# Designs tried in a protein design chat: miniprotein binders against q56419. Part 42

Target 1, 326 residues: q56419
Amino acid sequence: MEGRTLEEVQEEVFKRHGVLVPKKELEDLAKALEEAGLLLTEKVEARLKEEEEKLKRERPMRLAGLSYPEGEREARAFLEAFRASYPGEGEEARVLLMPHLEPSRVPEVYGAALAALEKTPPPERIYLVGVAHRPLKEKAAALPVPFQTPFGPALPDLPALQALDALLPFELFNTPLAFREEHSLELPLFFLKGRFPEARVLPLLVARRSPELGEALKVVLRDFPGLLVLAVDLSHVGPRFGDTPLTRTLAEEARRRDLGFLERLAEGEPEAALAFLGANPTRIDGVEVVASLLPLLRERKGKVLAHRLDLEAPTLSAVGAGTLVL

## First folded at step 5 (miniprotein)

Design Ws
Fold by OpenDDE base, second read of step 6:
Structure Ws (fold): chain B 326 residues (1-326), chain A 120 residues (1-120)
Amino acid sequence: as target 1 above (326 residues)
Amino acid sequence: SAEELAKKLEELLKKIEELLRKIIELAEKGKFDEAIKLVDEFIKLLEELIELLKELVKNPLTKELADMIEYLAWAILELVFEVKDLLKQGRTEDAIELIEEILYAIKLILEKVKRIAELA
């Protein structure tokens, strides 16, 4: 309620919908939320301030020992095992679409990404574009600090980040707290850093489609060439995401949409890929990222290396994951 | 529909509540590693909660209420990270105290979500 009174909210709802929400109900809710918020506010504010100050220096690992090993030796063995899970060979990537799902759920999909990286000359920098699962102040954001990995810190490319910021109509360095726990960057970065230890990184998050981001990146990539990585998942279906439990029909529809999306991207037709999804009823995660990066995906032909729709049995839900090289 | 979303939100909040109670129980038993794993599951459920709230915000009837709940959910998420840190440090009593505060906040949200469902 940024500056609006409960009366104004009530009036707006009435004007728009002809429904009068009882003021008392709004007051009771606001009060309860305020009371709950106030009880937590001092602790939350102190913690937020502390975390923001930490994020000015580095982004620590959050999923080490959970999603991947913390120790370098064990982490290398982890990479090797994931690579072994994909029996195919990769292709050289200029653009890599890979998942950010829990690695253990889709090992062969990450294995396919590693196979592609094996055929890719070491880039000077990696443009790592993830999905913001948290709200951002702007459509996109970056965090210009080292990201910790078992292989050492992934260092930011500050000159390239600064060049990108200068071309955007909004402040790129916004919402640092959104990066603290963002797995869409951390999980792919593990694999990327393990394969390319010397590459600088531009950790980017997209919350909403930003055509400006794609146009700006297209310019930046001329002076600051590198590997573009889209860290995105595909369909999200089942009860966790608002559907009925996974059925054969729902799974077939999710796969159809995932593969139809990836195939059109592989043909160099990202607009056709987005159009194919329409309202995105299976909730493909990567839509806003792809929509932001259209200028970089157009006319690039490639290959789908892997796809999986992975069942989360406890929730009878499934998430699609894929690896695409362009 | 907003009603369906509210019901899903209610179900999710109940799962969160149950999970938090299990975390307390595990922490009290000194099973910190298992407790931390459940904290990670809790984080995932909170992220799901936030996504559902984003859908509720699209409904003008519930937008303002959903915005408030979303704000509270973010605040709770920050406290959960503190809980995780405390558990890692073996500061069980402090962690339990924070979880109890979170449980209280979740309960309040749950009551209000039920009301949203009635209004939707």
Scores: ipSAE 0.020, ipTM 0.432, lowest interface PAE 6.2, mean pLDDT 83
Fold by ESMFold2-Fast, scan of step 5:
Structure Ws (fold): chain B 326 residues (1-326), chain A 120 residues (1-120)
Amino acid sequence: as target 1 above (326 residues)
Amino acid sequence: SAEELAKKLEELLKKIEELLRKIIELAEKGKFDEAIKLVDEFIKLLEELIELLKELVKNPLTKELADMIEYLAWAILELVFEVKDLLKQGRTEDAIELIEEILYAIKLILEKVKRIAELA
């Protein structure tokens, strides 16, 4: 708490939330945070400095041996098993929406994405847009280094990344540490690299809606054409996400919310998709990504290939996942 | 409700304490591969904690206090990765010391957050 009195803090809480929290409880929390900060800060700073230095050269695999196999042969078999889990045919994608949820939880949804990639001509580059699960210094960020995969390194498209950076009102390469442990990029990238081993990648994270990102990407895509991939999960329901325990009614509401959102995107109406979520309470992490990419999604029609609400019984929670081709 | 949120924080803290205790026991027995698997499970629980803490920004905490809690949760996650590296190196004593410091910090933060959530 830099330069603020606890009385000022209590007054701000009342102004923001209309609740008067006892001053003693806020004081006790502030003391606990100061104590924890003193214990941890220097250890964390040393660790972060070392990790940031490593990220200047490459982004290592973090989920190999956990979410996907480490060896190339085993990884190939794993990818083919996911494709086989989807009984349908894909469609050519210019824009692909796919999940970043643990693949084993929604194999048919990833299988649908693989089916779409089978029908898609190999792109020279992939614009891979994920969701930041850690704070970013700006609304969006990128990391211009090779990302390791079992199929070899996914190389950055440096000219396209530099063109994008030049068009943005903020530094694009602003938070390298946010990429170290980022499953919204790593998990989709595993499937994308397995299918398109020669494609370069623009690994992008969105933390908050950035219309300037969408406008800049529209310009860059004209000069550097490629496949746009939105790696987003859908509804988050239940206690694990600060919500009430999952019921049949809440699960059906989540399914309708997810499908209503995806179907409006498939009609080329991304503003209508966002308005639909605003009228229907939601925790879709893809909202900030879609809101940022509006210029790339308007009037582009497509098809929902798969949707599933993955149920987690022990926590009475669920996460929605879908595959959409535009 | 605030009561349900406080209960979830309490349940999560108990799971974290149990996992860290098991990691220490496995490390003391030289079962580093098994300990590392539990560290990966612990990372998933911390990610759940961070999501719950983001929801508390909508409740009666100032942005500054909420941001401090979120930063410290993130800092703890960073140190858990260091525990994993220490275990891979067979540095048992260093790993146990860091685990105990992490557990102390987690308990300190979560108990205070729980009290405030209950009062909301």
Scores: ipSAE 0.130, ipTM 0.574, lowest interface PAE 3.8, mean pLDDT 83

Design Wt
Fold by ESMFold2-Fast, scan of step 5:
Structure Wt (fold): chain B 326 residues (1-326), chain A 120 residues (1-120)
Amino acid sequence: as target 1 above (326 residues)
Amino acid sequence: SAEELAKKLEELLKKIEELLRKIIELAEKGKFDEAIKEVDEFIKKLEELIEELKELVKNPLTKELADMIEYLAWAILLLVFLVKDLLKQGRTEDAIELIEEILRAIKLILKLVKKIAELA
């Protein structure tokens, strides 16, 4: 961090890794970082503080008028259209895995999630676990404020959030700014609030594997029962994601990888699901969420209701999406 | 390989520069909705850059430097969302100023990435 000497950095690297980093290279990098520190000028810092202060009061809609309608009536019609896109009936969920991909790209997958929510008794609270698309100060974070939706504000479950914070070895409310632009929470929340308008929410983000989060959540869920929602997308393939252009073979491989992962979760075998992905598990953005929540997913049997690999033709890329009830 | 990573980063920077030129041109013409769509494409390219940087964390020699670069990339991403807000408000001059600052920051990140590759 700030204030460290070059000699201290070099000594730390040597102690941790048994390798000596040349001082000259560190000096050149320190100069470049000092120049880059102009990015953290008083003007930028003041603006970031202003945005952080706003987030201490509420989390505003960012995708209204873009990914879903802003008005309540239009939002209700939109939600019903997605439900209608799925021809099946749902099943009751204690744990729901659903996507956070742009809804218009996979309407039948969101429709399947809505079908499951119709069969689920209204929960007092929803544990909504998304994927951090921005770095967090810790492995996971939460934002304990009302999240605005077209159906009214989704209120935080403050007692449950405080119970969770008390059990964790880090401060849970550690990176408010990461929630300002976070579609992995906003998009699922639109559908969840539309179906369960009275439910309170625990909005949680996972950046890296946090077994301590899963252990703490297992304890909190005992005292504060609710619906657990994993808002995760599946395979990310093609040049947009640093991969080769999609071929028919690669698309079929992605579908098999997605379905094999979901099937093993449905059998109550989350470790087997992670192992099935092999050496390239980062192609599914939900891996860190599933790995963090192992204690909540073991020995829970369920059903895959829907799956789709959505093609992004201009980039020869695709993203997988699915709905799983446990 | 480090050489393949360097080529990908150079290609990403070139695409980032092209997107920034399009955003400036569209904003100057008052085509704010179209400019915002190009900002969303810029965000995708910046997220690709952040993913490439994560691979450098695997090298023990470069972990602390990679963490610092990732922090800077996150700050840039937040500034890009501020650009989007300014464009929605029709504040063209403020948006362009931030875009130019973002471009300078990205060029610094690429210089740091090249130095990290040399240490590997």
Scores: ipSAE 0.012, ipTM 0.372, lowest interface PAE 8.4, mean pLDDT 80

Design Xa
Fold by ESMFold2-Fast, scan of step 5:
Structure Xa (fold): chain B 326 residues (1-326), chain A 120 residues (1-120)
Amino acid sequence: as target 1 above (326 residues)
Amino acid sequence: SAEELAELLEYLLEIIEDLLWLIIELAEKGKFDDAIELVDLFIYLLEFLIEALKELVKNPETKELAKEIEELAEEILKLVERVKELLKQGRTEEAIKEIEEILEKIKEILEEVKKIAELA
């Protein structure tokens, strides 16, 4: 792959800059890279081990200064600006579905989530279920450490996490490195911690549908009641996601599938929501989370507060985002 | 030798510069997975540069220049992690701004490497 990458670089440089990188230079570089390969692999492994050890104590902010402000005062103002972007009032949530997409792309959708949180009594704990963007050793995982935020650390609910671990057929705390760079937890947590600073958190990732997780969570929630948050994005369409460039027809199909999915969940029919999507042709990432949490979603009626299909014009791609209260 | 290593570093830095321009074009075309793969290659090459500079630090005549380049390379490494996250999120304009900052820092390293070659 290194050889192929170097050849691609030479060809592209010639096309763009009219400069041909001499073969001797590429051969010398390739030899140097081969010779340094083992040492660099050891250094990368050492860095990963250091990150894993750090994750045993706390999960640091990764997106501060990028997706949200680092300072508490600035973060507070940022949060209130998102709330102001949604003109409606929220509804009390026992289950909240909210996005994990970059907040600045869908401010009104995050605003709707904030409105719902304002109407919701402060929970003692939040079950925050996101989508794994890196492989997990098992179908699901959790990280039982404080997650840093501009509003202070979100503390783990250790008794509830231990109760959950005991009920699962696999080790819950199985892939700490998967949490190092996980925006599906970090971005919703920013908003949740800003609104419920005293709530403890169960940070959970789903990689593949895990019915055993939903069954275990149903039991744990009886003894450890709290707010269930599904941090999921909806349709992913366009070349960025291996699809054709966005057309009006594809955008309409994505909106139809997003809204049909959410409305069926709002009717308390999560199996119908999954069946409606079929093969999931627009790649709604929430399907694995919903499929895992069926026992918690059945017969809970609610309301879709907001939905948006956000266009990424440079890539002719789009991502759907929504806020649903159950 | 220090002279041979400095010459190799000049070639490496020129190729790194070309890689960054290719990453910009791939990001503009929405080929984010390809862009990220090249960012990983860039990190690999930058880490090789840092290791090579540690050998140059052993020469008393080049020690201070090598340290300056090493510090600049560490700063670039932090910027590259932000580029990866921006590309993963499809934030093309912000990713390009960060890459342009990296390009300017790479040019500074190239100028310092040329000074090392002159001293050898």
Scores: ipSAE 0.000, ipTM 0.218, lowest interface PAE 10.8, mean pLDDT 81

Design Xb
Fold by ESMFold2-Fast, scan of step 5:
Parts: sequence; structure tokens; C-alpha cells
Structure Xb (fold): chain B 326 residues (1-326), chain A 120 residues (1-120)
Amino acid sequence: as target 1 above (326 residues)
Amino acid sequence: SAEELAELLEYLLEIIELLLWEIIELAEDGKFDDAIELVDAFIYLLEFLIEALKELVKNPETKELAKEIEELAEEILKLVERVKELLKQGRTEEAIKEIEEILEKIKEILEEVKKIAELA
């Protein structure tokens, strides 16, 4: 949270959701929260600073025991079960697009990614590009520390990260705290580390389109070749995302946009993929990542291995997920 | 929207977690009056959240999520009232144990909210 207060967050909810609270009660709550906040100011600042310092040494697991097993043996069995959920064979990948959605929701899609990794020669390093779910100080960021996994730590490729930092017009290592709780990196990394235990990683987050990142990465990949992974989800439709309840028509539109986007990427036409989406009305979250990485995606032909539009029955909403190899 | 509600709840739960850590530290330092004051602030915040959720269940888009979180908040409220009682009696080890249980419940809710946000 950058400069946001609890009071500001509560006021936003009242404004957005039409919650009516008596003015006197709200003022009394604000005073109580301010008094508690003042007492905590020094301690909170110290704890956040300590957490930031810890993140300069390593990135601990946050989703172990929830999205994947904590123990190595159980994690390996879990990974193999996901591979088994995809009945096809993979294709070799130089660029892999895979989801960061909760794996249990789309096991066949993660299985397709695992199948592709199985056919891919072990890379010396993995460029793992996710989507920032918290504000970054710059358009993109990286964290140059070991990321813990059930298969051991995924070690950073420090020379490649430093080469990338040198080419960018901003400090690459600008927001360590944004990596504390980032599932778009943690979930794909679980699968990648399980398959390529010796590969070093460049954990990268994109908050807004950064053409300079793509241009710099093209240069770095020439000198430090490796596997490029785009960890992105596809359409987000239904009431949870501002739409009407999911209908057959809305689901068909989401599927059409997801597949049209992926198929154009598979033809090596990323600009055409972005143009196809137009205003992005089904909210494909990979748009900013693809727009940033255009120089790395042009003229690379490949194949869509899997796609699923997953239903959230309680909210009548859905999220698209896919696996693409280039 | 349910997504916006989930995002707000994530921020609120993170702040609540920090409050509980400070209550533990104050109790360990023997500053029971200060710890009790923070517990009162926590109770007030949680009661406010429950009242806000009652209004949000009137919105069809957020109804199910709000009801589930309201039920969890009510359970936490009972535990935190127990913490206040234990602190008044100077029963530090038992109070800390109850706070650790509340922290685990908050962590579980936060990670459930994060999984919901990942679907967005």
C-alpha cells in the first residue's frame, strides 16, 4: 500500500458500493483508527522496512500449502498429476505463454505447459514475466534474489539481470515489496522449477506497457539465451468483473477473443493480436505484457496447446486460461 | 464489484494483521493497558466491517462473498473478545495463543481473497 490509509480505503468502498453509514459513527471510527495508527506508526514502519530488507536476501513461498504442496515429495507428485491431466504431447518452446490462475481451476492448461517444458531442452535461464498486482515505482521491476520453492531455491541470474538493468532508462530493482505477494510469478515458478531445477531465473513484473523493456530484453537474450515465459491470464467476464451474469453468448465472446488473441500470437503477429482485442472488453490481463514484449514475439510461429474458460459458479463469472508455445 | 470488494478486504486484512502483531508485542512487554486499547480499536474496526457487509449483501453482485466474510468476521470477533478478557487478567501466554489463532484465520481469509483476485 503506497500512501493509502485505511480511512481512504473505506471511503472508496462507501462511494463505489453505496454503503450508507451515519456521519457520527464514521467520524468516531476514523478517530479510533487514527489513534491506533499513531500508536503503530513506528512499529509498522520498522516491520515494513524489515520485510523489505528480508526481500533483498530471499523471496519466501506464500502459497505453499494452499495452491501447491509445501513438501518436495508431495510437490513432485502434484506436478506429475497436472502433467497427466493433459492427454496430448507438448511442443518445444522458445517462448511459453502460461496462466497464473489458481492451478486447480485449470489443470489441463497447466498440464499442457508441463508437456511443452518436457519437450524443451533445459534452459540455462528463464525470463519469467508476470503481471504486477501491486503498484510499481516504474513500469516494470525485478527482484534479484533466490525465490524459494518446494524444489529448492530458484536462483537469480545476476549477470543477466545486471545487463538488463544497465540497458533500461529506470532502476530495474525498484519495488522489492511488490514481490512479497505476487502469484503471477510464484505459481508459474513452481512448475518451471519442478521441470528445470538447474535453471536460473529473471523474475520480472510488468505494471504498464514498457517498450523499453522489450527492446532491452531482446539485446540481453542475444547475450544470455534462455526460455521466455509470459505468465498471463486471458478473459475475465461476469459480475465479478463488471459484466452481467455469465450467459452462453458472453462465454462464447470470451472464448472467441481468447482464441483469436492466442492464434494471432501463434502466427508471429503480436500487433495483430492486440489490434484484434481493440478496447479489450473481456479484460485479457496479458495485454500490457504482450505490448511490452513485441520485439520478442514478432515472427515467432507456434501453437496453442490448450485453452479453457473456467466458470466461477458462485459469481456467474469466468476467467480464461491458455497455453501457447512459440 | 466483487473484485473491488476483494481488493479492499485484502488491504483491510493486512492492516488488521499488523495490529495483532503489535498487540502481541505490547503484551510480551507487559504493557497490558496499551494492548487492551489496541484490542478495542480492533473490535471497533471488525464491528464496522460487519455492519458494512450487511449493507453490501443487499447488492446481488457481492451478496454471497459478503455473507461468507461476515460469518468469518463474527467468528474472529468472538476470539478477540476472549483475548481482551485474558489480557485484563494478565494471562499473557493464553492471550498470545488466541491472537496466533486469529492471525491464522486472517491469513487463511487473506489467501482465499488473493485466490479470488487471481481469477480476476
Scores: ipSAE 0.000, ipTM 0.212, lowest interface PAE 11.0, mean pLDDT 80

Design Xc
Fold by ESMFold2-Fast, scan of step 5:
Structure Xc (fold): chain B 326 residues (1-326), chain A 120 residues (1-120)
Amino acid sequence: as target 1 above (326 residues)
Amino acid sequence: SAELLAELLEYLLEIIEDLLWEIIELAEKGKFDDAIELVDIFIYLLEFLIRALKELVKNPETKELAKEIEELAEEILKLVERVKELLKQGRTEEAIKEIEEILEKIKEILEEVKKIAELA
């Protein structure tokens, strides 16, 4: 309505167009629209409240049957196929960077992550840090409930989560609904739970740079040692992401930026990795996570195991994915 | 004016589209009773749309376009009865396919409404 009353609208129409619109029909339509809008809002609010209550108990699978198989047997075969897609040897990880992009798009990159996990002794807990795709009330959040997987529930490490919460200047468990549909945690967790079925998890989301999270995690990891996993994608290029259509030259630039970023992380120079990106049009999804976790990444040397720029031909767009062990 | 009526119809169609997407989400989550309640709201709004279109049929310059929109709206009303029955039976995939067909017909109505606005 742009702030106009129906009477003002009817009067304006009559003055400019010489037509008298039936007032009762316009009023009846406006009332029907208002009533339907109010009822729809009520239903949406009730649904969100119901989902929030469910999330106090557990986080159900959302991508089972879509991104990975629902059944345990089929899920195990799927996991083995991804491992088989990577011909290289893994290396032990104290810190693992892996993607959260749809796995079927970059199977060898997930295979490289699995190879690294194969060489890694089973951790008591996994600090799984993903990227928030929905707004958080704070810069970061966690959900302290079991996350369902085809391999059984990934149980939360409640003592470690509580220790982390106590060290942060904000409430860690601040936005449960952000975890309702969050592939940056669900997709890596599928692979992590398949490899380390007994490990507890700390499911963490970063929305914006949080240096206080990195400082707190450094303290918590000392008292509650575990595997740190950064579940991040790399370059996002092309029209789907607000950029120009992908060319061979732009694709090569994106690959160069991804690898330059990862190689600097592998040298234990995360500030240099962030500085390397500069004011370029190529956006890297993991920047906020890396910037938040600087204290955990400094002076840790490692190796880039895999990298791929996945082309989405219909949109002339691409997303970078990589596996890095530190 | 036809222009003002077209703006109000455009707003109604946007609300109808939002309702259809919410019905799909509820059906995917197995919340069939809630989905059916939203289908009843959709029917209510579609009946108001048909009444508004019948007024446009009275204008010689918009008569053909208004009649095409009215016929599309009446066809959607028939499809939505099928959707309601599928939801009652828990036939989620078939219900979603019918709703997707309804969404395409709603887009056709929006294009025809925009043509009416041009004639104003």
Scores: ipSAE 0.012, ipTM 0.334, lowest interface PAE 8.9, mean pLDDT 81

Design Xd
Fold by ESMFold2-Fast, scan of step 5:
Structure Xd (fold): chain B 326 residues (1-326), chain A 120 residues (1-120)
Amino acid sequence: as target 1 above (326 residues)
Amino acid sequence: SAEELAELLEYLLEIIEFLLWAIIELAEKGKFDDAIELVDLFIYLLEFLIEALKLLVKNPETKELAKEIEELAEEILKLVERVKELLKQGRTEEAIKEIEEILEKIKEILEEVKKIAELA
């Protein structure tokens, strides 16, 4: 009942349910709720400590049954349906930019990513770089444990992760709890594991621009070659993201900024892509990832396979998603 | 003692019911972030209900009713976590359907709490 007075609570109960709650009883309830809130906070802390301990061994699925099927057979059918949603052939990828938005919202965009993966030789390892949706103790983090999927666990590439950690000026394995609920890794990983079941993974999160990460990754990729995947969404516009309701003009601006960003990346000009966005007024969440990975993106030419601005009518909001092969 | 606790639980459940109606209104208007904040408040209040019911379980007169309410509240906690995830994904129709099921369970709890108040 943050920000509410006892009188406001009483009026709301009366308005909705026709019951007038006496002020003294509301005062007693408010005290009891404060005490319950403190107890619940302690329970949450205890549960998070238990979850952190479990994360030293494995990362369980969180979105199975919500964003993708739990069963392997159903998951395979789900992948095939997404591939079928994209009519194109794809291109071989050395670097793949794909979304982490809810897949059912942009099936053709994920289908384009699957098409690119079909043309790509199976990599020994995948460098999966997502966006941190929870605070990290450092600019970037990794979790060196198996990630569960309906296709079996995606195993960490421990030698490559240790090589990366050794080159960084900070502890790479610094915030395991940030990985407990992280859709920017879990959703792309579902598709990547389905296509490359034998590939090991480096699950990486970027919270803030880290040029030292990009420099270290360039060195590690030389010794441990693999597929680099940037799991990023594009424009985020509308009230759901603290913005004004979506207009035709704002939607056109978001689409223009998404495509201008992707096209400059496809020309091998990531600095130009960042400069094009300026202050990032449509909130492309991949900016910090691209800024961190500059040394890996320069002079790599490629192709934009798909782009969509997904319109959420109930929220008057939109999220951009795209597939880019470099 | 038991009568005072039952009165407090009755008021808590009325507030919880109001919050669920507010969550539906916000979800229908596409204000998912605001709806999720109210879901978090709902979870806090429901956890308090569960803890308060543990005090009633030791009273032979109310033990069976308190156990039934505790079981319903624990089932609601599972549904509420799903509602929060559906709202995060913008799955409005599915979220509202789950909230409507929760509202029906809350009505059952209110009826059982009123019986406890009368027995005290």
Scores: ipSAE 0.000, ipTM 0.228, lowest interface PAE 11.0, mean pLDDT 80

